# VHH binders against q9y6x5: the designs that were tried, part 441

Target 1, 379 residues: q9y6x5
Amino acid sequence: LPPKLLLVSFDGFRADYLKNYEFPHLQNFIKEGVLVEHVKNVFITKTFPNHYSIVTGLYEESHGIVANSMYDAVTKKHFSDSNDKDPFWWNEAVPIWVTNQLQENRSSAAAMWPGTDVPIHDTISSYFMNYNSSVSFEERLNNITMWLNNSNPPVTFATLYWEEPDASGHKYGPEDKENMSRVLKKIDDLIGDLVQRLKMLGLWENLNVIITSDHGMTQCSQDRLINLDSCIDHSYYTLIDLSPVAAILPKINRTEVYNKLKNCSPHMNVYLKEDIPNRFYYQHNDRIQPIILVADEGWTIVLNESSQKLGDHGYDNSLPSMHPFLAAHGPAFHKGYKHSTINIVDIYPMMCHILGLKPHPNNGTFGHTKCLLVDQWCI
Key: E = the ipSAE of ESMFold2; O = the ipSAE of OpenDDE; V2 = 0.75 times the mean of E and O plus 0.25 times the DockQ between their complexes.

## First folded at step 20 (VHH)

Design hd10 (framework vhh_8dlx_2; at its last look DockQ between E and O 0.71; V2 from the best seeds 0.68)
Fold by OpenDDE, look of step 20:
Structure hd10 (fold): chain B 379 residues (1-379), chain A 118 residues (1-118)
Amino acid sequence: as target 1 above (379 residues)
Amino acid sequence: EVQLVESGGGVVQPGRSLRLSCAASGFTVSDNWMGWVRQAPGKGLEWIGDIYYGGSRFYNPSLKSLVTISRDDSTNTLYLQMNSLRAEDTAIYYCATGKDYERAFDIWGKGTLVTVSS
């Protein structure tokens, strides 16, 4: 039988949560498998971009999902959470579930993972759920496990997505020990549910499972605001994406807009598109706007409106607060092995290897994950 | 010592509802998976459904529309709500718990008899 892989994402699970809170179920999962303590995600550190990077192995400039909110100047199309169904946005890359499904005697399944309810390259997952945040974890888990267990052709790749602890991180801030403890306990219990369900179905021993996240969460405050209206009139530009990385589309001369913004705050870096630091791999895409603003960690870019979030993400991807973790279990993985760090794009070639898929060109380095795998030499 | 005690069984008319209880002692219900199983006369064991750590519930598809599993953490009690009972639902109903799928530490109650008869 072909190998099977379940990829699970708990949105906004900051890596250091593992050090600061108790996760008996997850720790057991890790004990029997592998842990990567820090995963360096892609810039910007937002949900849609990073989830797509996980399943494509590409930087955002390459797969084309460069933010949760995008604008294409040529087609004048907009991308947002409420408008993400146009394949136009996704077709600059081939996600792994498409690659998998195009193989003989294989199918893919998905529960709420970004992009899985969209036909990409004229292919949609054989089994999927239309995104609906109101759908319980239970229902998602039930569907995924049912598909993994009973499908023909067999489901060999599946994705499962859950919105926590991101939503709560935004609401409470990651430093709220009381509320986040409660939230993270629930997450751990859901991991327990997942593991137990797989065991009960007899899938656990033969299924490779990856539990990861797209980004972390940093503490925000009303005392750390950058008000753009204090620096430039809003009529001079269109805001495509706001905080903590604002995408600016000038309505007047770009240089003039840049000059008005460059000294707006000591806690914000302003880049012309061509001057975006190379380390971000966030330059070579038409969907990246002419000017981007990057707030320092914990600072929020606002207009005259006050921010309602006590936590946020999207900041510099080198910041530890933005980093998620990766844990994995299954026949492909070692037991009791911990690794310090990988890049989030490294997950894709690893998954392809596990599934016996030929990867599309990607930015990942298979060598970074070799030590996690039983069939590879650890260098 | 871990113990499960089912209650709430009895004779009920077709079409009626019944709620079974499973009182747990010696462990916390929310720290374990809990399940309901039944055995009809002359038949094998039939899985009804489970409730897991995080509250996720899984049901036998053939019974899903007729049953609901819940728990009360304050009383450390598991429940099975059954609706629209039929004659074929006559069985001994058991609650069970365990640490994992290996069955090494599975605990069963003694069961409670449910008879559906007009």
Scores: ipSAE 0.630, ipTM 0.863, lowest interface PAE 0.7, mean pLDDT 94
Fold by ESMFold2, look of step 20:
Structure hd10 (fold): chain B 379 residues (1-379), chain A 118 residues (1-118)
Amino acid sequence: as target 1 above (379 residues)
Amino acid sequence: EVQLVESGGGVVQPGRSLRLSCAASGFTVSDNWMGWVRQAPGKGLEWIGDIYYGGSRFYNPSLKSLVTISRDDSTNTLYLQMNSLRAEDTAIYYCATGKDYERAFDIWGKGTLVTVSS
């Protein structure tokens, strides 16, 4: 029978939380499996783009989910957190659950991973939950374990998504030790629930489980605001996305808009699309706007307003504060192995290997993750 | 060291509701997975349900619509709410806890008797 894989994301779990907070359940999971201490994610370091990069192995310019807010000039379509179900946005790539369930005698299941409630290439996850942030972790866990136990054809790939610690990271900021300790303890308890339930159902020994995240979190401040209205009249552009990477669609001459913005703040880099640094791999998609503004770490771009954000993400993907971790346990993985760094796009070819799937063309490198796997030589 | 003390049992009429309590000492109720088990006269043990570290709950399918497990960290107490009681719900009700990631309970209370009679 093909191996089974459960992919779990706790949104906004910064890698160094593991060193700075107590995680008895997660540390037990790691002790019996593998840890990657830092995962270098993709720019921009936002939720939808990075979750899709995990399951496609592609940079954002290649999979087409380039931000949490997007505009497509050819079709005049808009994408947002509340308007994300049009397959148009997702169809520039093939996520692993689609490839998986098109194999004979296989199905896929999903508890709220971004995109799993969308019919991508006319294929929706075989079992799924429509996204609803009010649905408890208990219900998500119950559905996923029920599908792993009771499906014909069997579920061989499953996903589970949880909104914390991202939501609390935005609310309190990562430097709020007291509140984040409480939040992270709750997440560790939920990891305990996951492991306890998998063992209770007899799934633990033969299921590969990856616990990871999409990005980290950095501290924001009212002292670190960039006010765009002080530099340019908002009538000269359409704002597609604001902070910390603003996406600017000029309404007037592009050079004129650029010139008004280029000296707006020493804490913001202004790029014409063709001048975006090559290391971002963030140029070659129509959904990337003609001008982007990239705030420095901890700075917030605003429109003549105060900011209520105490923590944020989306910054330069070279920043350690933007990096998540990856832990894994199961028959495919070594026990007690620690690895320093992989790229987030490397997760996809590793998952394809575990599941015996032929990966689509992608930006990941299998060699970066082979030391995690028992069936590979690592020297 | 670790102790579990059930209370709230007694005689109750059919169709009524009853809430059992389990006072825990020697540990915090959220540190372990916990649950309820009952034993009717002349019968074996019947699992009712569990509550895990983060509050996830799982029930015996035959009892799912009739029972609710909850806990209160401020009083260090586990609860079993039972509704629409029937004569066949007459049993000794035990609170229990188990070691992390085990499949069986290892520490049990002495139980509290619930008698459902007209």
Scores: ipSAE 0.698, ipTM 0.894, lowest interface PAE 1.2, mean pLDDT 93
ESMFold2 (binder alone), look of step 20: mean pLDDT 84; pTM 0.847

Design hd11 (framework vhh_8dlx_2; at its last look DockQ between E and O 0.84; V2 from the best seeds 0.74)
Fold by ESMFold2, look of step 20:
Structure hd11 (fold): chain B 379 residues (1-379), chain A 118 residues (1-118)
Amino acid sequence: as target 1 above (379 residues)
Amino acid sequence: EVQLVESGGGVVQPGRSLRLSCAASGFTVSDNWMSWVRQAPGKGLEWIGDIYYGGSRFYNPSLKSLVTISRDDSTNTLYLQMNSLRAEDTAIYYCATGKDYERAFDIWGKGTLVTVSS
């Protein structure tokens, strides 16, 4: 009887994988629900920022998780994959699980979604797993379904995160058909496991399920490298993040650092912070460094070393290769409906609507997702 | 023709281990959700555990520390490893499956008898 939602992310799932590979389990899920063929994500198209944008409805400049590696000049704090637990980084927004579990008779559960093991505004997900990439999908699924089935107050919002196909996309590149076919078949089988388990537990008919991703993946190459050491000495700046969007903190005069970099490569745009294009919505946060370097699609910024990556993401969010998909099933959603595109920030107000939550101020547009929902007039 | 055939049953002493096999023909085990179920004399069916398409496994909580389900895709065979066997584990053991995303079993094996006695 209470509205319930499970939000699932398979990291790095490029939208056109659906057209180029076979997904019998995911296609069965879509057949009985809805598909959004392309989700336009936020710049930069990295994991931590885009997962937080999904659950806050905010651009990165507004929620404060502006990259996977960050530096705050005022506090002198550093953020990274191995140093992400300080609530300081997360407190510039209120994610949906915090709002949800503060409602009467509600709790939230999480299986490794970014931020869910952090006490944001002194509030941590009611049930959660500490992040550990070695924990199997089986264990994550078991925990999340146990919490959905056995909690008091009931879990009404749950999240599940999986690292593939992102990890393999970096390793092989999206153009490696043989390896990516094997990887994506495994992902589809795991979606089958999810659906089968929900049905076996009697959860399927009254649970809304969203399966989505944070970004896509583009092919990289050893003949598409931008050697930063050829343009500027390491001693002139602090490197906060490298590729494909480098974050540069000058140690000498900023204009001098800019001038050394501006003609470094025709395949890289160099921006002073105030000159970053407005369409990126990527200027108004102290964590965005004074100079950023934005590589062209498929180009890799390196420090005079070869790159071992065959695929990468983080590029301009207008690129189709950076876009994920969204599929959904449940009592709130139509059946057999396909939609061309939404913005990733639109997911948050839609989820708030499904859960009966008042959204915080955000950048999403509820009207963009109305056609997915049975209780809305589409036109 | 679709078929499941269990094997590996017999008489074992308490405290010992036993591995049961379930050979499938006419379909691929990894394309299906698969289960082990048992029936002790004079009792109803008791679910042991499942293995799903992607290899996710779920067990009856009372048996979780005593059993392991696995499969070998190259031989199209499902396995049940049972450890620290007790007299109450005496039962006919079945492997089973059904239609995708269904809760019901449509296809059963003939069963294999396990007797735990000393």
Scores: ipSAE 0.592, ipTM 0.861, lowest interface PAE 1.8, mean pLDDT 93
Fold by OpenDDE, look of step 20:
Formats: sequence, C-alpha cells, structure tokens
Structure hd11 (fold): chain B 379 residues (1-379), chain A 118 residues (1-118)
Amino acid sequence: as target 1 above (379 residues)
Amino acid sequence: EVQLVESGGGVVQPGRSLRLSCAASGFTVSDNWMSWVRQAPGKGLEWIGDIYYGGSRFYNPSLKSLVTISRDDSTNTLYLQMNSLRAEDTAIYYCATGKDYERAFDIWGKGTLVTVSS
C-alpha cells in the first residue's frame, strides 16, 4: 500500500509557545516522533501565502499567493478571504494534493486547508469541505479520518486546518498568559483528540502525521501605531493590503507617493518593488504592488481607524515571533529527534519523498529534512 | 482508586428517551477519552460512541441519530442521551476509559441495564 500522510495546521501557533506553555498531548506526539523547533516561514508571514508555500514548496513570488488580499492590475481581479475561489490566483503553482491525486490508485482529502476547495489546474481534491469557520474541529476530524480509513481509491494525502490559536492571538495578544493558556490547552486537547481518533481507527502506526503552523504572532499595542494618513492623502493611493505589510498602489506618480511615505515612521521600512530585499523572495510577481510598507515588529499600520487587534502577524520572516514549529510522527520519521530550524518551503520536498511523489520545481531543500527521516542518511 | 459508576438505567417504553450517567472518581473525565459501550442479551459488545479530551465526539454510525454523548466537568460525569428507544436497544450499558494512550478500555463501570419494552 502506498504511504499515507496527514498534514495538520493550527493557524498562528508560534514556535515558542512550546517553551512557555504546557502541551502534554503534543509533547507525547513529539516524544514518539520528531520536532523542528523553528520553521522559518515565507515573507509575508500571512495565512494564505504560507499555507500555499507548505504545499508547493515555493516562495510567495513563485506560487502567486502573495498576500491574504491581492489585486491583479491586468485582470482587475481582487483576492481576499471572502473571495478566494477563482483558480486564477492558485494556478501559478501545483499543490501537493493535486500531484498526489493525479497518481493512480490515490486520492486526496482536505478539511478547510486554504485552496483545497478550489479547482486548481482543473483538479479538486476528491474529498474536501467548503471552507466554513463555523464547522467544528470534531466534524473536520471525523471527515478526515473517515476518508483516510474508508476511501477507494485510498486517500494517501490529507490536510486538516484549524483557525486557532491565531484567532485568539489576534484577540488577546500572545503575551496574555491567562487567556492564551486556556486557548493553547484547548489546542493541545484537540491534538489529543486527533491522536486518539487515529489510534482508535488503527491508523496511527501506519499514518505519517505532520503537525505544523503557518506563522506565529507578535504583541501589538495602541501605543505602536503608524498612521499613514499623517503622511499621505488617502486619495493618492489604493491600499491593497494594510498591516503589517501594506501593499500600495499609487494613483499619482509612484515616486511622489514613495517620497511621502519613506519617512513616515522610523518604525516602518518603505520599499519600491524593485528595491525589496532579496532575502524576502518577494519581488518577482506582478501581484506584488509598486510600493511595500513593512512595519517593525509589534507596530501596526493604520489609517484614521484604530486597530482592534492585540496580536498580529505578517512581519519580517526572520523574526522569531513569526516562526511556527513542525512536529511529525509515523513510519517515515525518527522517534525522539529534535531539529533546530528548517525553512517552511522544505516541507514540500519532504512530503513528496514520503509519498513517493515526484516534486514539481520548488524552493525547498530536501537535505534540510533528511535527519527527520528514517530512510535517509543524516550527515 | 479509579472508578466508573453508571446509573440511570431501567425499564422504558419504546419511543421514549433516557439519559444515562457515568460518575467518575479517581481521575478527571475531561483529561481522558471516554466511551459508551453496550451489550445486548446474547450479543457481543457494541461500541456506541466516544468523547475525547477536547470534547470531540464520535459515534457508531448505526446509532448516531439516536444518541448524544456529553460530559459535565464540574461534576466529573459522563452522559449518554438516548432518544427514540427501541426494543433492540435493550442492553447493559457501560462507560469505559483507558489509562493511557496505549491501553484502551481497561477501566470499566459495572454497567446499567436498560430494558425497552411495551
């Protein structure tokens, strides 16, 4: 039988949560498997881009999901969380579930993972749920495990997505120990639910499971605001994406807009598209706007309207607060092994290897994950 | 030290509802997975459903429409709500749990008898 892999994402699970809170279930999962303590995600550190990077192995400039909110100047199309169903946005890459499903005697399943309810390259997951944040973890878990257990052709790749602790991180801020302790306990319990369900179905020993996240969370404050209206008139540009990385589409001369913004705040870097630092791998896509504003960690870009978020993400991907973790368990993985750091794009070639899939061209480095795998030589 | 005690069983007419309780002692229900199982006369054990750590519930598909599992953390009690009872639902009903991830169904209550008859 072909190997099976379940990829699970808890949105906004900051890596250092593992050090600062207790996770009995997750720690047990790690003890019997592997842990990557820090995963360097892609810039910008937002949900849609990073989830797509996980399943494509590509930087955002390459897979084309460059933000949660996008605008294409040629087609005049908009992308947002409420408008993400157009394959136009996704077709610049081939996600792993499509690759998997196109193989003989294999199928893919998905519960709420970004892009899984969209036909990409005219292929949609054999089993999927339309995104609905109101659907319980229970229902998602039930569907995923049912599909893994009873499908023909067999489901060999599945994804499971949950919105916490991201939502709570936004609401409470990651430094709220009281509220975040409660939230993270629930997350750990859900991990327990997952593991227990797999065991009860007899899937646990033969299923490879990856638990990861797309980004972390940084503490924000009303005392750390960058008001663009203080620097430039709103009529001079269109805001495509706001904070902490604002995408600016000028309505007047780009240079003039740039000059008005470049000194707006000592806590914000302003880049012309061609001057975006290479380390971000965030330049070579038409969907990236002419001017990008990057707020410092913990600073929020606002207009006259005040932000209600106490936590946020999307900042420089080199910041530890933006980094998620990766844990894995299954026949493909060692037991009791910990690794310091990988890049989030490295997950894709690893998953392809586990599943016996030929990877599409990607930005990941298989060598970075070799030490996690039992069938690989670790140098 | 660890104990499960089922209650709420009895004789009921077809079509009626019944709620069974399972009082746990020596451990916290919400920190463990819990299961309801029944055994009809002359039949083997039948799994009814589970409730896990985070509250996720899973049911036997054949019984899903007729049962609801819940728990009360304040009283450390597991519940089984049964609706539209039928004669075939006559059985001894057990609550059970495991000590750890490796051992399932190693802790049982003594069961409570439910008889559905006209």
Scores: ipSAE 0.820, ipTM 0.923, lowest interface PAE 0.5, mean pLDDT 95
ESMFold2 (binder alone), look of step 20: mean pLDDT 82; pTM 0.824

Design hd12 (framework vhh_8dlx_2; at its last look DockQ between E and O 0.97; V2 from the best seeds 0.80)
Fold by OpenDDE, look of step 20:
Structure hd12 (fold): chain B 379 residues (1-379), chain A 118 residues (1-118)
Amino acid sequence: as target 1 above (379 residues)
Amino acid sequence: EVQLVESGGGVVQPGRSLRLSCAASGFTVSDNWMSWVRQAPGKGLEWIGDIYYGGSRFYNPSLKSLVTISRDDSTNTLYLQMNSLRAEDTAIYYCAKGKDYDRAFDIWGKGTLVTVSS
């Protein structure tokens, strides 16, 4: 039988939550599997970009999902969470579920993972759910496990996505120990549900499971605001994406816009597109706007409006607060092994290896994950 | 110290609804996965459904449309709502506590009899 892999994402699960809160179910999962303590995600550290990086192994500039909100100047198209169904945005890369499904005697399944309800390269997952945040974890879990258990051709790759603890992180802030404890307990319990269900169905021993996240969460405050209206008139530019990495489309001379913004705040770096630091791998795509504003950790870029978020993400991907974790269990993985750090793009070649798929060109390094795998030499 | 006590059983007419309760003592229902099972006369045990740690529920496909499992954390009680009862639903109904990460139960109730008869 072909190997099977379930990829699970709990949105906005900051890596250090594992150090600061109790996770009995997740810890048990880790104990019997592997843990990567910190995963360096891609810049910008937002949901759509990072989820697509996980399943493509590409930096954002390469897979083309460069933000949760995008604008293409040539086609005049807009991308947002409410407008994400146009294959135009996704077709610059080939996600792993497409690769998998194009193989003989294999199919893919997905529950709410970004991009899975869109035909990419004229291929959509054999089994999927249209994104609906109102759909319970239970229903998602039921569908995924049913498909893993009863499908023909068999589902060999599946994705499961859940919006917490991200939503709560935004609402309460990651430093709210009382509320976040409650939220994270629920997350741990859901992990318990997942594991128990897989065991009950007899899938657990033969299924590879990866539990990860796309980004962390940093504490924000009303005392740490950068008001762009204090620096530049709103009529001089179009805001394509906002805090903490704002994408600016000038309506007047770019240099003039840049000069008005470059000294707007000591807590914000302003880059012309060509001057974006190379370490971000966030330059070589037409969907990246001419000017990028990058707020310091914990600072919020606002217009003449107040922010309602006590937590946010999207900041510099070198910040620990932006890093998620990765845990895995299954035949492909060691037991009781912990690793310090990998890059989020490294997950893709690892998954391809596990599934016996030929990876598309990607930015991941298979060598970074070798120590997690039982069939690899770890030096 | 540790026990489950089912209640709510009795004689009901076909088409009626019934809610069974399972009161837990000595452990917390919400921290465990719980199950409902039944045994009809002359038949083996039949699984009805589960409720897991996070509240996820799974049902026997043959009974899914007729049953709902829930729990009340404040009272540490498990519930089985049954609708549109049929004669074939006559059975002793048991609640059970599962062993964590195992397909076995470690605590059983004594059961409550449900008789569906016109």
Scores: ipSAE 0.808, ipTM 0.918, lowest interface PAE 0.5, mean pLDDT 95
Fold by ESMFold2, look of step 20:
Structure hd12 (fold): chain B 379 residues (1-379), chain A 118 residues (1-118)
Amino acid sequence: as target 1 above (379 residues)
Amino acid sequence: EVQLVESGGGVVQPGRSLRLSCAASGFTVSDNWMSWVRQAPGKGLEWIGDIYYGGSRFYNPSLKSLVTISRDDSTNTLYLQMNSLRAEDTAIYYCAKGKDYDRAFDIWGKGTLVTVSS
């Protein structure tokens, strides 16, 4: 009777949405399980890096997915959300689904979690869907539950990824109560679908389920733009990533590029790589560019004067607006317990414990999550 | 008063299509998980499929290619589209409201008869 775990991410689900909107299905899930009210994610607070941090327990500098857009100067390779399949990018870490399915009599399944359609260390998830944002939640749920219910060797670790509320958060902004209420109601209904289906299939009582997210969302505005073209000629640098953390590869002397940028806006911090604050754990990887620009919350770095986004993320990971939540239910978890905060890297060693896996070296602290688990002494 | 009323049944030729309706009153269809079930003459109840809170749908594997469940929130109505009807599809068709987070149904319609005959 091996332990089973389903890890679910609703992208861009800001922690305080739980306080500001109605979630009858999610609240029922929390009531019968555990809630971590704030999860402190990793810098930069972007989708690919934080999803990989959840499943590796590593800071971005250690797992190598340091942004949604990357450049490797040695190999001259580029990474983007449309060019993410080269195992080169992912091979600096071992995600939990690889470790899991290499155990005797175990397999892993994935419905579109970042990286699960890539053969990492020549190993791809045992069952997976190729990423396609047009695939409905219904189809993702059907595939995941089918694999959990009827696979040999049995699926003991499964992931499920959904693009909302991130997509709508970018489109409307988190402060648009009317549109975000509709969006978040739909997500709550999908959580209801998940729970109802697991009960119908007889999986609910013996499956551990984690519902979490990678980051939050902050409000943007056309009044809060930082125009790089006003400060520096395009010919002096290559732009690897733009906003809210710009990655700048100088074409001329690095100090000269830095000096042109350092006073560009009072709402942007400019760092030489060696001067990036230690608290970011964002320095020791060749994919981190020589200069980064970090916009203040709600500010957008642009090359022109317009942006279609009304919400964004990627900012300083100390900002509460960047923090998601974590809820969990299952035989490993207490019922009706609330916890204030954990670090997103703490999720990995907890998941390894639940599954009986030996964790790879990582930055998480198992002690931070012990109070969530029925088999641990709290404190 | 909580009620489910099926309609759209009747006599239909093999190979044709038919759309059944289930009008709900006293509750909101999209706040619940809903189901279609049928009973052929002299047989037990056969599950056709479900539609859940967020619109996720699940079907009996033997019927999956032949049926589609949908709902219209503006009219509070559940639908069953049936295609390529066969004589064995002759049955009374029921819609049902499920109990939250349970495998049971707590409210049933009276049913609508579909007869597939040449």
Scores: ipSAE 0.691, ipTM 0.895, lowest interface PAE 1.3, mean pLDDT 94
ESMFold2 (binder alone), look of step 20: mean pLDDT 83; pTM 0.838

